# Designs tried in a protein design chat: miniprotein binders against a2bj90. Part 112

Target 1, 235 residues: a2bj90
Amino acid sequence: MSRSARRKTSALNTVLRVVEVFASIQGEGPFTGTYSVFVRLAGCNLRCPFCDTRYAWSLEAGKPLGVEELVEEIARYEPSLVVITGGEPLLQRHPLNSLVEGLESLGLRVQLETNGILPAPARDEQLWRVYHVVSPKDVPVRVPGAKLHPSWVDYARATGRAWFKFLVANEQHVREVAEYVAKLGIPRSRVYIMPLTPEKLDMKELLELHSRIASLAVKWRLNFSPRLHLLVQLP
Below, E stands for the ipSAE of ESMFold2; O stands for the ipSAE of OpenDDE; V2 stands for 0.75 times the mean of E and O plus 0.25 times the DockQ between their complexes.

## First folded at step 10 (miniprotein)

Design lr5 (at its last look DockQ between E and O 0.93; V2 from the best seeds 0.00; counts 0 for: pae E 1.6 > 1.5)
Fold by ESMFold2, look of step 10:
Structure lr5 (fold): chain B 235 residues (1-235), chain A 115 residues (1-115)
Amino acid sequence: as target 1 above (235 residues)
Amino acid sequence: SDELEELYDEVIDIAWEMADLIYEFRKTGDLELLKKFMELAEKLIKIAEELLKLAEEAGDEELIERIRELVKRIEKAMEAAKKALENPDDPEAIEEFIELALEVMEYLWKLIEKL
């Protein structure tokens, strides 16, 4: 069996634990506004107090789905982007690479969302070729155990396929992000700051926070990420 | 307003340029980057003089102190850069420059936050 055929067979016969699959828009980061299918994988290696997807923390929250079945389901939506998220998707790294192989064989564009604790893709992984939005949780918030793996910066600089997204509530947080990215050598063109939205924020407060953080992004010469799906009330 | 806005534009541009330069120096050890650091540092000193004038006119004691603290760090980092250029085989001179340059960045980000 050829190398290509062996890879496709592995991708289509592997199981992922999946919490949900749904169509929506990508509301955050560099692909904001894109018609997307979201694949939320179960399991997370963090327990962030601000997490809005706590239902995906446990691996048991996911149902086992075969990669071939999942690829077919995703393809039916005819998405412009497939967003793989979670929990932390890299906890299921091996079958995730199989999913990516299947999606790419159909010409589907793939983006991964990760907290960056586990290493960036190796050159021989299918994940090497997809886009990544990395959301470190050690700055400005200090989530225990949330240290960004240094390979993500090397990966971003080598491939141009990673961006870094930081939750901020105020200007002190933005200064901390600037210090952090400068020390690690993350180019500011790859950096997004995004509103840290408390639970039970009403729409007026949400808009005001967006305005403040967007103004700070302009001031500090960083990219701004909305939480667009919250503003337009999509999942 | 226009005067402060232009000075701010220069400060934020220099801050990101200096941050990138320090990272590249730590990665490569290229001594030409020390010369570029000194050029940026000299620009920052001149801008700091103008910002200090505006802060004094406004009676903004916190801004005055942040500017003075930044200038102290810049002067120390420039001296360390000169020593490293003159002693390229001395790892202590190079490490001292890196520590002081990172300290300049710390105070520069704090100044930006106030502006």
Scores: ipSAE 0.690, ipTM 0.885, lowest interface PAE 1.6, mean pLDDT 91
Fold by OpenDDE base, look of step 10:
Structure lr5 (fold): chain B 235 residues (1-235), chain A 115 residues (1-115)
Amino acid sequence: as target 1 above (235 residues)
Amino acid sequence: SDELEELYDEVIDIAWEMADLIYEFRKTGDLELLKKFMELAEKLIKIAEELLKLAEEAGDEELIERIRELVKRIEKAMEAAKKALENPDDPEAIEEFIELALEVMEYLWKLIEKL
């Protein structure tokens, strides 16, 4: 297909507000252990009390970067996965679709991390083709204004490219996740429970918490997500 | 006990199977799923009766109460499933079953948390 079709993306859909770009290991979800470039986008529609990236909540915390420049920057790391995270990446949906198109054109795999409040990708979006890890904030942690958009359940079932990651601290939280998942019809095989980590845990406490939550995952027949980057002291 | 562990494994497996079944029924309206629900419900009642014996032997009044309430919810959902099977063109009968089946699941997960 000829070079001429690429030039008509309007200049307005080509800039992202980016907080940081870095290489590390994906510490969470179905891609745990993957060498990844992280793109942290600015702006969030939530104010989670347990958020470790509060500095990304404002759109003004991000620098404007062109999609083409960002694709070139990411490609230099030769990543096994590109992880798009932030506050809420889907607040920048239009330029994010352009970024995904650029990355996929290089054969790079892309994973989005989202809180699931905004609608899932439509079939005509480039985002339809990528992997999604949805982190609902309405259960069990009940962040004000958090509600999973129903289209994520449909997207997960239609594509098999979505997983749901829940923050849990105890068995009551795991029960609340099971109840929520059953009620919404989220497939159990797509559910991950992950330790809710307070800011002041030492490594011993962190390991003990991982062990307890992993045992609960087995008991409840759910997948377990570590916080691997915290365990191995990577960003 | 080995018996409680075995009963737990049966309960958790039925709970997830029932969750998938309720979702599929809500999506498709396939009346064969109502028959499967009744089969699972009958199995769950038998397991609940064995759990009740163990809870009574242990003197666990809270667990006894939870099991008895679960059984009542299962029986109501089975009655609603039967009514929906007998009246497949009645949307109210189908909705009543779905509501009662979701209530069974709520009580079931609360029981599993205590096992």
Scores: ipSAE 0.843, ipTM 0.931, lowest interface PAE 0.6, mean pLDDT 93
ESMFold2 (binder alone), look of step 10: mean pLDDT 87; pTM 0.859

Design lr6 (at its last look DockQ between E and O 0.93; V2 from the best seeds 0.00; counts 0 for: pae E 1.7 > 1.5)
Fold by OpenDDE base, look of step 10:
Structure lr6 (fold): chain B 235 residues (1-235), chain A 115 residues (1-115)
Amino acid sequence: as target 1 above (235 residues)
Amino acid sequence: SDELEELYDEVIDIAWEMADLFYEFRKTGDLELLKKFMELAEKLIKIAEELLKLAEEAGDEELIERIRELVKRIEKAMEAAKKALENPDDPEAIEEFIELALEVLEYLWKLIEKL
């Protein structure tokens, strides 16, 4: 096997399909309020009816970017956190591990957003070291083909570097989340409930929805995730 | 009422404590966790009896029936826990307890939704 064939296969593991890179505030989960660079990767294994990033569902929606170039682009923003999101970032697992290695070598903190369908990181992956916010799509909303991979519960317990963020609209959804996390053994301290926001809410309706879901979070002893970027009108 | 709020706080705390207990039991098989379950179940029955009085005073027939069904589920799970403690080498007794204990949690979360 010629030296040229090994170089072509190594080059494929260093390219990501990226939709967009932008700086903003992390609006959701345990890092809410953090100045962050968002890397939105292309491709998703789901078609959630409530998805606000439908433009990222196709791999063709992303541009091919080299990992080294992307690390340099991210570093120019001097972020407090790098948020890797997209459709489903773990569809690009191999080059994503290389990206994480590059970012961590610069001392940058990394958080992954995932739907939890694909297996959690293994101990030998660079992804093992970063923070993960897992957003299950099987409870309380039932997206076809969504099922949380069991390894995420094990990863959360072993590392303390995973949180679980559930979209909820009412108290029945919060109950269904409680049932689900209790059954799976997800630690309550790692559970976030977040408002399921319809596309057409005005600011008053959005605030009222946040208030109602936050009150339910307190009632059920769960953490609350805002949609802070929507409240402060950031991307 | 202040009394209902206090009872609610006790119920929700027991529910999460039971959830953690069941996870550890399913993972370890430690029979000492069955004894802890029985202690929590006994506390929950007492709280359910107080909730039942309040529901009867309010005339809330739906809530009364939910509390009564929860108590029956707790008692059945306690019997299964006792059977598993008496027969530690019987995997069927352990599985029966796990199933009944998960049903207790399901009924408990449904009660909490209504409080």
Scores: ipSAE 0.820, ipTM 0.918, lowest interface PAE 0.6, mean pLDDT 93
Fold by ESMFold2, look of step 10:
Structure lr6 (fold): chain B 235 residues (1-235), chain A 115 residues (1-115)
Amino acid sequence: as target 1 above (235 residues)
Amino acid sequence: SDELEELYDEVIDIAWEMADLFYEFRKTGDLELLKKFMELAEKLIKIAEELLKLAEEAGDEELIERIRELVKRIEKAMEAAKKALENPDDPEAIEEFIELALEVLEYLWKLIEKL
């Protein structure tokens, strides 16, 4: 097999368990507002009580898709950003690196969303060059079994390609986040606080919560993340 | 008030500066960072004196208590920093400073929350 044929065959034979692929806007974090294609991978190593995507917890919720076909499907949307999320995408780390390779070969920009329990990318992985939004689940609400792997802080400081996003409901939560990031050495420029919406809220309530958390972000000199897709009612 | 907002801006700036400083100290062990800590701590004590005056004028007993608890912890951490500087090869002195400095940050965040 030639190098070219081997390369194509490898990408076609690599499989990801995928729950859904859809176009929308990135509603959270540093890339808020960007026209994006979302790839939700199946499987999660946590069972957070506040999870918005419980349907992605089981690996069986995903259908097997070949990486090369998935790359072609994503490319047809002509996205400004490809957001890989889940569950926990790093549970499928090896085929995920293949997907990233395919997307980057087409010049597509990629962002990963992770709970940070599994280690940050090694220097020789395709994931090393990708943007990461890390959402630790051991603060302010402590989820059993959640612990941020310390390599994410080193990765963020070395590369500038990782940010840390925390769900907060009130000022006590923000103080707990401040304590946490100070202890771990996460620079405040890399920290986002975002409204925790545990119950159905009407638009007025949702706006009021956004206003409260945004005011806290200003007070505590942290970055604010909206949940923009909720405000504009997009998936 | 305008005065309270100015003092708050100094407190929150010092808090994040101390957080960065402690991360660097834990990673490097650079004793010059202890001298920087003491400079920030002295500035913070002066700010705390002004905050106390405002809290007493407002009759805010909870704020008064938080400020006093913070000052006590700052003074303990400053003494530990002096001991560590005088005994640079003593790991026990370094560990004591780290414990007390983390308490300063904890109480500083609690003060910020009340402000």
Scores: ipSAE 0.659, ipTM 0.877, lowest interface PAE 1.7, mean pLDDT 91
ESMFold2 (binder alone), look of step 10: mean pLDDT 85; pTM 0.840

Design lr7 (at its last look DockQ between E and O 0.93; V2 from the best seeds 0.00; counts 0 for: pae E 2.1 > 1.5)
Fold by ESMFold2, look of step 10:
Structure lr7 (fold): chain B 235 residues (1-235), chain A 115 residues (1-115)
Amino acid sequence: as target 1 above (235 residues)
Amino acid sequence: SDELEELYDEVIDIAWEMADLIYEFRKTGDLELLKKFMELAEKLIKIAEELLKLAEEAGDEELIERIRELVKRIEKAMEAAKKALENPDDPEAIEEFFELAYEVLEYLWKLIEKL
């Protein structure tokens, strides 16, 4: 396919349904503390009862934005990291690959957040080269319809660009995570446990939960992810 | 207390090391990894003997039973490992090893939770 035909095909995939774009700090996972621009895509293939971004579940919550316009908007923030999140961003895989191409052309570092139900990137996708934080929802939280696609483990081991983050409330949950990752062959260096925060926690309760889960991470020799943005009251 | 902490550190190290070895053996079929599994299993039995003495001194009947169940699973997995080493072309012997080795991990995770 010629350069002109390639551009025409890319133009058909140049619109994303976007809920919000904003600057903040990445509060979770391996890039915690990084000055980031968040791009929240509309649509989700799960209805997690603990979701704190329920407003992104419907595709109708997003407005269509051109990829070129979005790249320009993101670039104005001069971010250290672009976090693509949602809903579930991989529901918009084709235009998402176009966005990644645009961001990479500017030398911007990209991280995707996904529930891992849809397959990991193929070698010929722009998404192949970005970082991924995969949050399976089938263990321990057991959200109906959730199941980690096995390609994510293969991708993580082949590229070193994926990490796995699990919501836990107690030690039994951590034991279940240990069993799960051992059977799937996910190295513990790629595993994060993160507090499962119920709605309406006050700051004292939130800190106590962080302390308990962090202590469990040390005990079980797993990585700990805070929900830093909640602790410092950033979006 | 310091003695228990050292034993715990050894248990958690062995648990993750065994998890890695089992995965690598399934991936590669390298029989040397199976021999390394048996070496870790023997070390784990020694640690379990020390944990058992501490549990008996404390009168902790539940911990005693949990340690005994773990040792039973280790012994079964070691017998399966020996059978697999003697019959490396037998896929049933290899799969029996994996089943029993994952059972060891299951009981290790349950022990870690109690410690």
Scores: ipSAE 0.611, ipTM 0.862, lowest interface PAE 2.1, mean pLDDT 91
Fold by OpenDDE base, look of step 10:
Formats: sequence, structure tokens, C-alpha cells
Structure lr7 (fold): chain B 235 residues (1-235), chain A 115 residues (1-115)
Amino acid sequence: as target 1 above (235 residues)
Amino acid sequence: SDELEELYDEVIDIAWEMADLIYEFRKTGDLELLKKFMELAEKLIKIAEELLKLAEEAGDEELIERIRELVKRIEKAMEAAKKALENPDDPEAIEEFFELAYEVLEYLWKLIEKL
């Protein structure tokens, strides 16, 4: 009687803590306007004062979901893109690689949103194959504990699958971004500036801010990211 | 003025090209990039001299001072580039160039913010 050793697949690599899953339009970065499913992961290594998703900062704010169940849930929306966001998705790196593998097996495109503090994907990770929008938090608005990991510059240059999105409020911030990307060797064609939006802007003020920052993007030869979801009143 | 807009377009394009050259040189050590840096620096000095005339005609003392300081920084970086070309095996000469070249970019970005 051969005792079949059931390999306990370690449950640790198959479960994500998820805050929410929803369909909307990607409002930001190089995929702006794309019909997307958003997967907001729980936990963040930062406490940005301007964060609009503070409810995702604690790991306990997320429910444990199996990777297979989550892939099936995402697939039901028939998205043009899967956006993995959260607090900081790369805090759940191991099960996140399994999620990416599952999504790619269905032919789904995946884009990660990250603050860039944790190392970029290695070549042996499933995350190496997806798109990344890196949002540094050390420039121009300096968040305590934020520092871009250098491997993101190398990843961007090696793969062409990374973009860098900076929150700016004025021309001084745009100058500081230009100085920063020049010093680090981030390719200008991969840089996006986006309006830093205070919580209490009306639609008129929001449009005026977008216009000003877009004009600065043209002046400084940088790409512009809207906050399109705010302009069109989507999640 | 149309002239200031044209000069601005030249300055911003040189700034990005110079940034790319400095980065590429840091990665490769290709001494031909130092020669290209010197060519860009010479172009930038000429543009700065034209901007200086416009600033003097406008009576903008702050802009005049910024342009004059930029020119001095460019000249220092060119001297360091020349020294590095003459002494390619001297790591101190190469590091001195990087320090001064990044200072040029810092002053250039601050000038662009004011144009």
C-alpha cells in the first residue's frame, strides 16, 4: 500500500490579501482610457499624506483570496487590461507572481502599479513579463522612507515595460522631476507627470490644474498623465 | 518673443541631450561622449550669450546673473572634460567631470524654469 505523499502545496504562495476588485477605465499613465479590472491589494510600506487609498494601508484591510479564485473573478469581466494596485502590491510578491502566471495563461494583459521602493522583478519572476508604472515618492514630494530602488531604471532600459509617474503641483516640481530623471538615467520618453490633486477640488479647479500641468509637460518635453477617472467621475 | 521661444526650444533640447550623454558616459566610459559633451557645451554657451542680450535689453538682473553663472559652470565642465580626455586613466579627473557636468544640468534646469 503506497502512501502517496500529498505534497502540501504551501498555502503561502497561493493566497493574496485583496481590498477590492472592480471594473473601470484606467485613468492614469500610458494605458489611460483602457477598460480595466482593478485588483487593489492590501498593505503598504509608505504613509503618503496625499494617499487617496489609505484604507488599503493595513494588510488586515484585505480579505484572503486564493489566486485561482481571483483569476476566475477577474476573467468574468473580460478586461482589456488587469491593473494590480493597492497600497504596495510587491509586499505580496510571491502570490502576486502566481496571479500573473494565471492571468497570462488566459491571454490577459497585466499592468502593475508600484511605488518603486522594492526591487524590480528579476528575470525568473512572472512579474518580469508584465507592464509596470512606477510612482516614485521621493521626488518631488518627499515621503519619509521613500527611495526608488535603482533596479527599476535597469528594468526599464532592459525591457521597455516600465514607466515612471510623478505627482506634480507646479513648475518647481517639474524641474525637480527633470533633475531627478536626468541624474538617474530614466529615459525621458518613459516619464509621466501627473497633477497632485488635493481632496477638495471642484471640477473647474480640477480642469484648470490639468491644463496647467499638461502645458508644463509640453514645455519640459515630458509625457502627461491625466487623472481621467476623476474628470469623468468613474471609480 | 519669437526669438525667446526659439532659444528656449534649443536650450531644453540641449539639456535633455546633455543628460543622456552624461548618463551614457557613466555607463560606458566612452571618451567620444566627452567630445560630444564639449560640442553641446559650446552650442549652449552661444545660446546663453544670445539669452544674455535679451535679458540685458529687458533689464532682468536676476536672469542676467543666472545666465552668467550658467556660462561659468559650462566653462568649468568643459575644462574638466578636456582634463579627463587628456588623462583617461585618472579616475579623479573623470569624477570631477561628472560633478561639474551635473552642476551644469542643475543650473540649466533652473534657467529653464525661469524662461
Scores: ipSAE 0.841, ipTM 0.928, lowest interface PAE 0.6, mean pLDDT 94
ESMFold2 (binder alone), look of step 10: mean pLDDT 85; pTM 0.840

Design lr8 (at its last look DockQ between E and O 0.91; V2 from the best seeds 0.00; counts 0 for: pae E 1.9 > 1.5)
Fold by ESMFold2, look of step 10:
Structure lr8 (fold): chain B 235 residues (1-235), chain A 115 residues (1-115)
Amino acid sequence: as target 1 above (235 residues)
Amino acid sequence: SDELEELYDEVIDIAWEMADLIYEFRKTGDLELLKKFMELAEKLIKIAEELLKLAEEAGDEELIERIRELVKRIEKAMEAAKKALENPDDPEAIEEFIELAWEVLEYLWKLIEKL
């Protein structure tokens, strides 16, 4: 690359478009219950009808923030885990790798949340060492344009640093997930089923849905993920 | 009953074992996996016979239907496995087994859903 192109690349990899940074608990997946700082990146390559963060869909929803400044802001929270989410964080892959480098240099644990359309990390990326929760959106509710990139299964098997999380509303959905993961070769030990929550449920209905999906996880010998932050009313 | 719970535990174990086995066979072509499939399928037939007796006693017509459909597919897949083992260089025999083995698993998941 020319020096001019390298300088443009450096400027791009030092800036992320960020919607919000906040402290809370990780409410979903294998790190449920961990005191976390969430970094929500702007932009998404899907328009899921059940998305609860539609405000992050547009890249313009994010404000440009320097990676070094962001690392310092995150560090002040003293988090046990840094959760990088969005939209779809891998749309900002290059500066995201810079953020991961900064966070890792401080010994901070990092987890990425992704819909899995873009490929898994390459060995030479900082993201290679990060934990990933992959939420394919082509099963059981098929979102147009959703397709899990096959590299995620290879990555999970090779590294043990990826898990797969699926939104389900009933047992037919769980059967569809079982068929999907079996055909793709996703080990069931890496599979989580999680309640697909309608936009408005009261707390009693939310608990009943959690109970029903948890029972199905036991029946089908899959892992269960709550949406704990909804149950305890945290952001 | 305790009998039904034990049968269910065997069924769900076999389902996940078959899933792993079919995937691995598609990936590697290892003929020993065909032999393992036949062993697992024979075990599943015996379990299906016990489940059928329970379903008949309960008068559960839908469960009876699902069990009978599953048995038919197991028998077809076992025949295909034998043909593939006898003709390991025949790609049509290999593909037929893979398709029929996935059909067994699909009907096994449908049985699990009813149980």
Scores: ipSAE 0.625, ipTM 0.869, lowest interface PAE 1.9, mean pLDDT 91
Fold by OpenDDE base, look of step 10:
Structure lr8 (fold): chain B 235 residues (1-235), chain A 115 residues (1-115)
Amino acid sequence: as target 1 above (235 residues)
Amino acid sequence: SDELEELYDEVIDIAWEMADLIYEFRKTGDLELLKKFMELAEKLIKIAEELLKLAEEAGDEELIERIRELVKRIEKAMEAAKKALENPDDPEAIEEFIELAWEVLEYLWKLIEKL
């Protein structure tokens, strides 16, 4: 009678706290316009005053989901891209690496959204292989406790799989971004500026703000990120 | 004016090229980058002199003062670059150049914001 040793898969690396899973268009950054499944993870290490996803700040706002179940749920949408976002996804780094492994095994492209406070992926992590959009929160709007981890610059240069997205409201903010990326050695071709949108803008004001910031992007030789989902009224 | 737009395009391109150069020099210590900095600085002085004429014709006293301060910063950074080229084994001369070159770029970004 052969005792089959049930490998106790350590439950800790196989469960994510997830706020929501939904399909939409990627509205921001280098993948703008891509049909995407968004996985919003729970928990954030920041409290940005302009955050539109404050409901995701607590880990308790997320439900525990198994990685395998989540991969199956994502795959049913047949996405062109899987966007891992949240509060800060890298707070769940271990099970997130397992999620990426599962998604990549199905041939799905993955893009991470991060605030860049936590270290970039190491070469032995599954996260090393995916795309990253880093949104620093120390420039131009200084969020308390925000500081870009320097390993993101090294990762960007080594892999070409990172972009940096900055929220800007005016030309002074664009100047501060230019100064910041120059000092850090972030390649200009990897920099995106995006409109900092107040909660109460109408569509006319939103379009005008996009136009002004896009003109500044051209003036300063930077890439422009829309908030396309807001312009087309998608999630 | 078409002239101001052309001068602006030259200034913004030099600013990014100078940023890349200073970063690379800080990482590598390649003395050929100091020579390239001198060439960029000389171009930037000529553009600043043309911008100064336009600012004087417009009567923009604030812009005139900013351009004059930029030229002084460029000249000071060029002197430091020359000193570093003459003393490549002096870490203080190298650091002084890096600091002054970043100051030029900070002034240049502020000028670009006003153009």
Scores: ipSAE 0.846, ipTM 0.929, lowest interface PAE 0.6, mean pLDDT 93
ESMFold2 (binder alone), look of step 10: mean pLDDT 84; pTM 0.824

Design lr9 (at its last look DockQ between E and O 0.98; V2 from the best seeds 0.00; counts 0 for: pae E 2.1 > 1.5)
Fold by ESMFold2, look of step 10:
Formats: structure tokens, sequence, C-alpha cells
Structure lr9 (fold): chain B 235 residues (1-235), chain A 115 residues (1-115)
């Protein structure tokens, strides 16, 4: 292929299918409380029964946006953190690397949210340099077809840029998480347990669940992640 | 009680220390980690004896069973560790220790859940 043909192919791969872009607070994981811009990408390789963003499952749910245009839009919010989420963002891996390059050129800090089924970034990808919160769906929630790719543990150990976040409803789930991370060699300092919250839980029930899971985190010597945006009623 | 709380703190600390130790042994093959495993295992047996007394006084039959099953697994893993120390070039001895050490962890996490 000529240089011109390769440039045209690259230009076509710099379009992302985007469901929404919005400013809010990161409510989960190690960056909880950070003023963030969320970029929700379309498409998912899972159909989790507890998913709260089902509207992002289909690639058709997203509008095509050019990476350069998207970088400019994000920058206007002046975020402290750019959170790339979805669906499963790694389904759009190629243009996603272009987006990351653009955001990093402006000095913007980037975090990716992933279910970890697709492999961790290679050393030569722009994604290698960003932070990742990996939410495996094979334990304890056991979503069919969800299997953490082993490269994520290797990536976390090599870079220190990945954390693992698990949805739990009770202590039996926390025990299953402890067994899982110990077997895989994930240090407990990289592990978050987070409440599995049903839709339309009232505020009292939501706080009680947070208190129960936080107490379990202390008991089991694991990190606790709230779902802070639910507690403060932000998107 | 203060005694139960202190014993629990020791158990959970040892559990995470053992988990890290088993992972490091799998990664490096460092035989000093087998000796450290045996030290932690002996400490766990002493704690288990104290927990067993409390469980018997409370009449907690499930806790009694979990403690006894844990001790059986610890004893097996300690023998496997000793065998691996005596036969450091034997991959079957190494693999047997690793399998039994993870079984100790399984029963240890089950005990923690009930404490």
Amino acid sequence: as target 1 above (235 residues)
Amino acid sequence: SDELEELYDEVIDIAWEMADLIYEFRKTGDLELLKKFMELAEKLIKIAEELLKLAEEAGDEELIERIRELVKRIEKAMEAAKKALENPDDPEAIEEFIELAFEVMEYLWKLIEKL
C-alpha cells in the first residue's frame, strides 16, 4: 500500500463511536472525587444482567466523532481527569490509542475503565501510559463469557498503572474475591471492593449497603470503592 | 472479646502474608520462602488451638469443624514444604507444596469469613 493509502486508512481509524461526553465527578476506584470528563464509547462484549449502562451496548448507540474534534471538546471542560468508559472501550482500540495520544499531548491525565477480557496494552501503545481500572466479571458475579485476560496482572506488576475493582453484595463474595486475587498474585493494595447496587435503591438502603461493604473492606484488609456519584446524585 | 479480636488480627495478617509468600515462591523458587511458610504455619497452628478453645466454649460446631480442617491442611502443607526443602530440584515436590499451600489458603479464607 502507498503512503497515501495508509494515511487514508489511518484517518478512517481516527473516528470513535461515542455515546456521550459529560463532566462529573469520578465516583469509583482510586480516583474517587476527581473532577472528570467522561467519554462513554459504544459497544460491549458482555451483556451483564446488572449493567447500569445498557444503552451503550450496541455500536449503533454511538455517534461517529473524529479524534481531533473530541480532544478539543474534552479540553474545553478543563478536566483534572479524563475517564474513558463504555460499553467496553477496548473494542475501539485503534482510534482509542489516537485519542489518548491527543489528550496526553495537552497534559491531560487519562483513566480507562475496562472489563479486562481483551488484552492489556502493549508497550508500544499510547494506552500503555494511562491508568486502568479493571473490573473483572468472572468473580464473584460470574457473568458468562467473562474471563480476565492474564496480561492485566502482568501489566499491573510491570507498570503500577492498574487496579482491580470487584462488585460485591455480601461477605461470601468478598471471600471469593480474596481467593481470586491471592491465586492470581494481585496485591491487596491494588484491590477494591465496591457495592453491587440495584437500580432504584433508596438513599437509606444505599448508605446501609455502603456501610456494610466498607466494614467488610476493613475486616478483609482490602480497599473500598464507593459509588459516590449515586450518593451525591450526579451522573 | 479482646482475645478473639487479637486472634482475628493475627489470622488476617498471616493470611495476606501467606498469599504474598506463595506468589513470590511461585515467581522466584526461593527456598527461604519455604522456611518462612513453615514459621507462619506453626504460628497459625498455635492460633488455631486458641480459637478452637473459644469455639468449643461457644458450642459453635461449624467453627470447630473449619478450624480442624484448616489444621489438617496446614500439617499437610508443612510436610510438603519440608519435602521440597529436602528435594529442591524435584518439580513434583515443588508443585505439591504449591497445591497444598493454596488449599491452606482456601480453608483459611473460609475460617476468616466465619470469624
Scores: ipSAE 0.607, ipTM 0.862, lowest interface PAE 2.1, mean pLDDT 91
Fold by OpenDDE base, look of step 10:
Structure lr9 (fold): chain B 235 residues (1-235), chain A 115 residues (1-115)
Amino acid sequence: as target 1 above (235 residues)
Amino acid sequence: SDELEELYDEVIDIAWEMADLIYEFRKTGDLELLKKFMELAEKLIKIAEELLKLAEEAGDEELIERIRELVKRIEKAMEAAKKALENPDDPEAIEEFIELAFEVMEYLWKLIEKL
């Protein structure tokens, strides 16, 4: 097997399909308020009806970027956190591990956003070392084809580096989340509920929805995630 | 009322404690967790009896029915826990307890949603 064939296979594992790279504040989950660079990867294995990033569903919506070039681009922002999001970032698992290795070599903290359908990182993956916010899509709003992979519960318990974020609109949704996490053995301290926001809410309606869901979080002893970027009008 | 709020706080705390206990039992098979479940179940029955009085005083027939059904589910799960403790080598007795314990949790969450 010629030296040229090994170089072509190595090059494929070092390219990501990227939709956008931008700096903002992390608006959601355990890192809310953190100055972050967002890397939105292309391609998703779901078609959520409430998805605000539908433009990222196709792999073709992303541009091919080399991992080294992407690490240099991210580093120029001097972020407190790198957030890897997209459609579903774990569809690009191999080059994503290389990206994480590059970012961690610079001392950058990394957080992954995932729908939890694909298996959690294995111990030999670079992804094992980073933070994960898992957003199940099977509860309370049932997206077709969504099912949390059981390995995420094991990963959360073994590492303490995973949180679970659920979209809720009312108390029935919060109950369904409580039942779901209890049945699966997800630690309550790792559960976040977040407002399911319709596209057409004004700022007053958005604040009222946040208030109601935050009160339910206290009632049910769950963590609350704002959609802070929407409240402060950041991307 | 301050009394209803206090009872609610006790119910929600027991519900989460039961959830953790059932998970640990499913993972470990530790029979001491069945004894702890029975202790929690006995506390929950007492709270349910206090909630039942308040619901009767309020004339909330739906809440009365839900509390009565919850008590029956707790008692049935306690019987299954006892059977599993007496027959630790019977996988069917263990499975029956786990199923009934999850049914108790379902009824608890529905009660908490109503309170």
Scores: ipSAE 0.779, ipTM 0.903, lowest interface PAE 0.7, mean pLDDT 93
ESMFold2 (binder alone), look of step 10: mean pLDDT 84; pTM 0.827

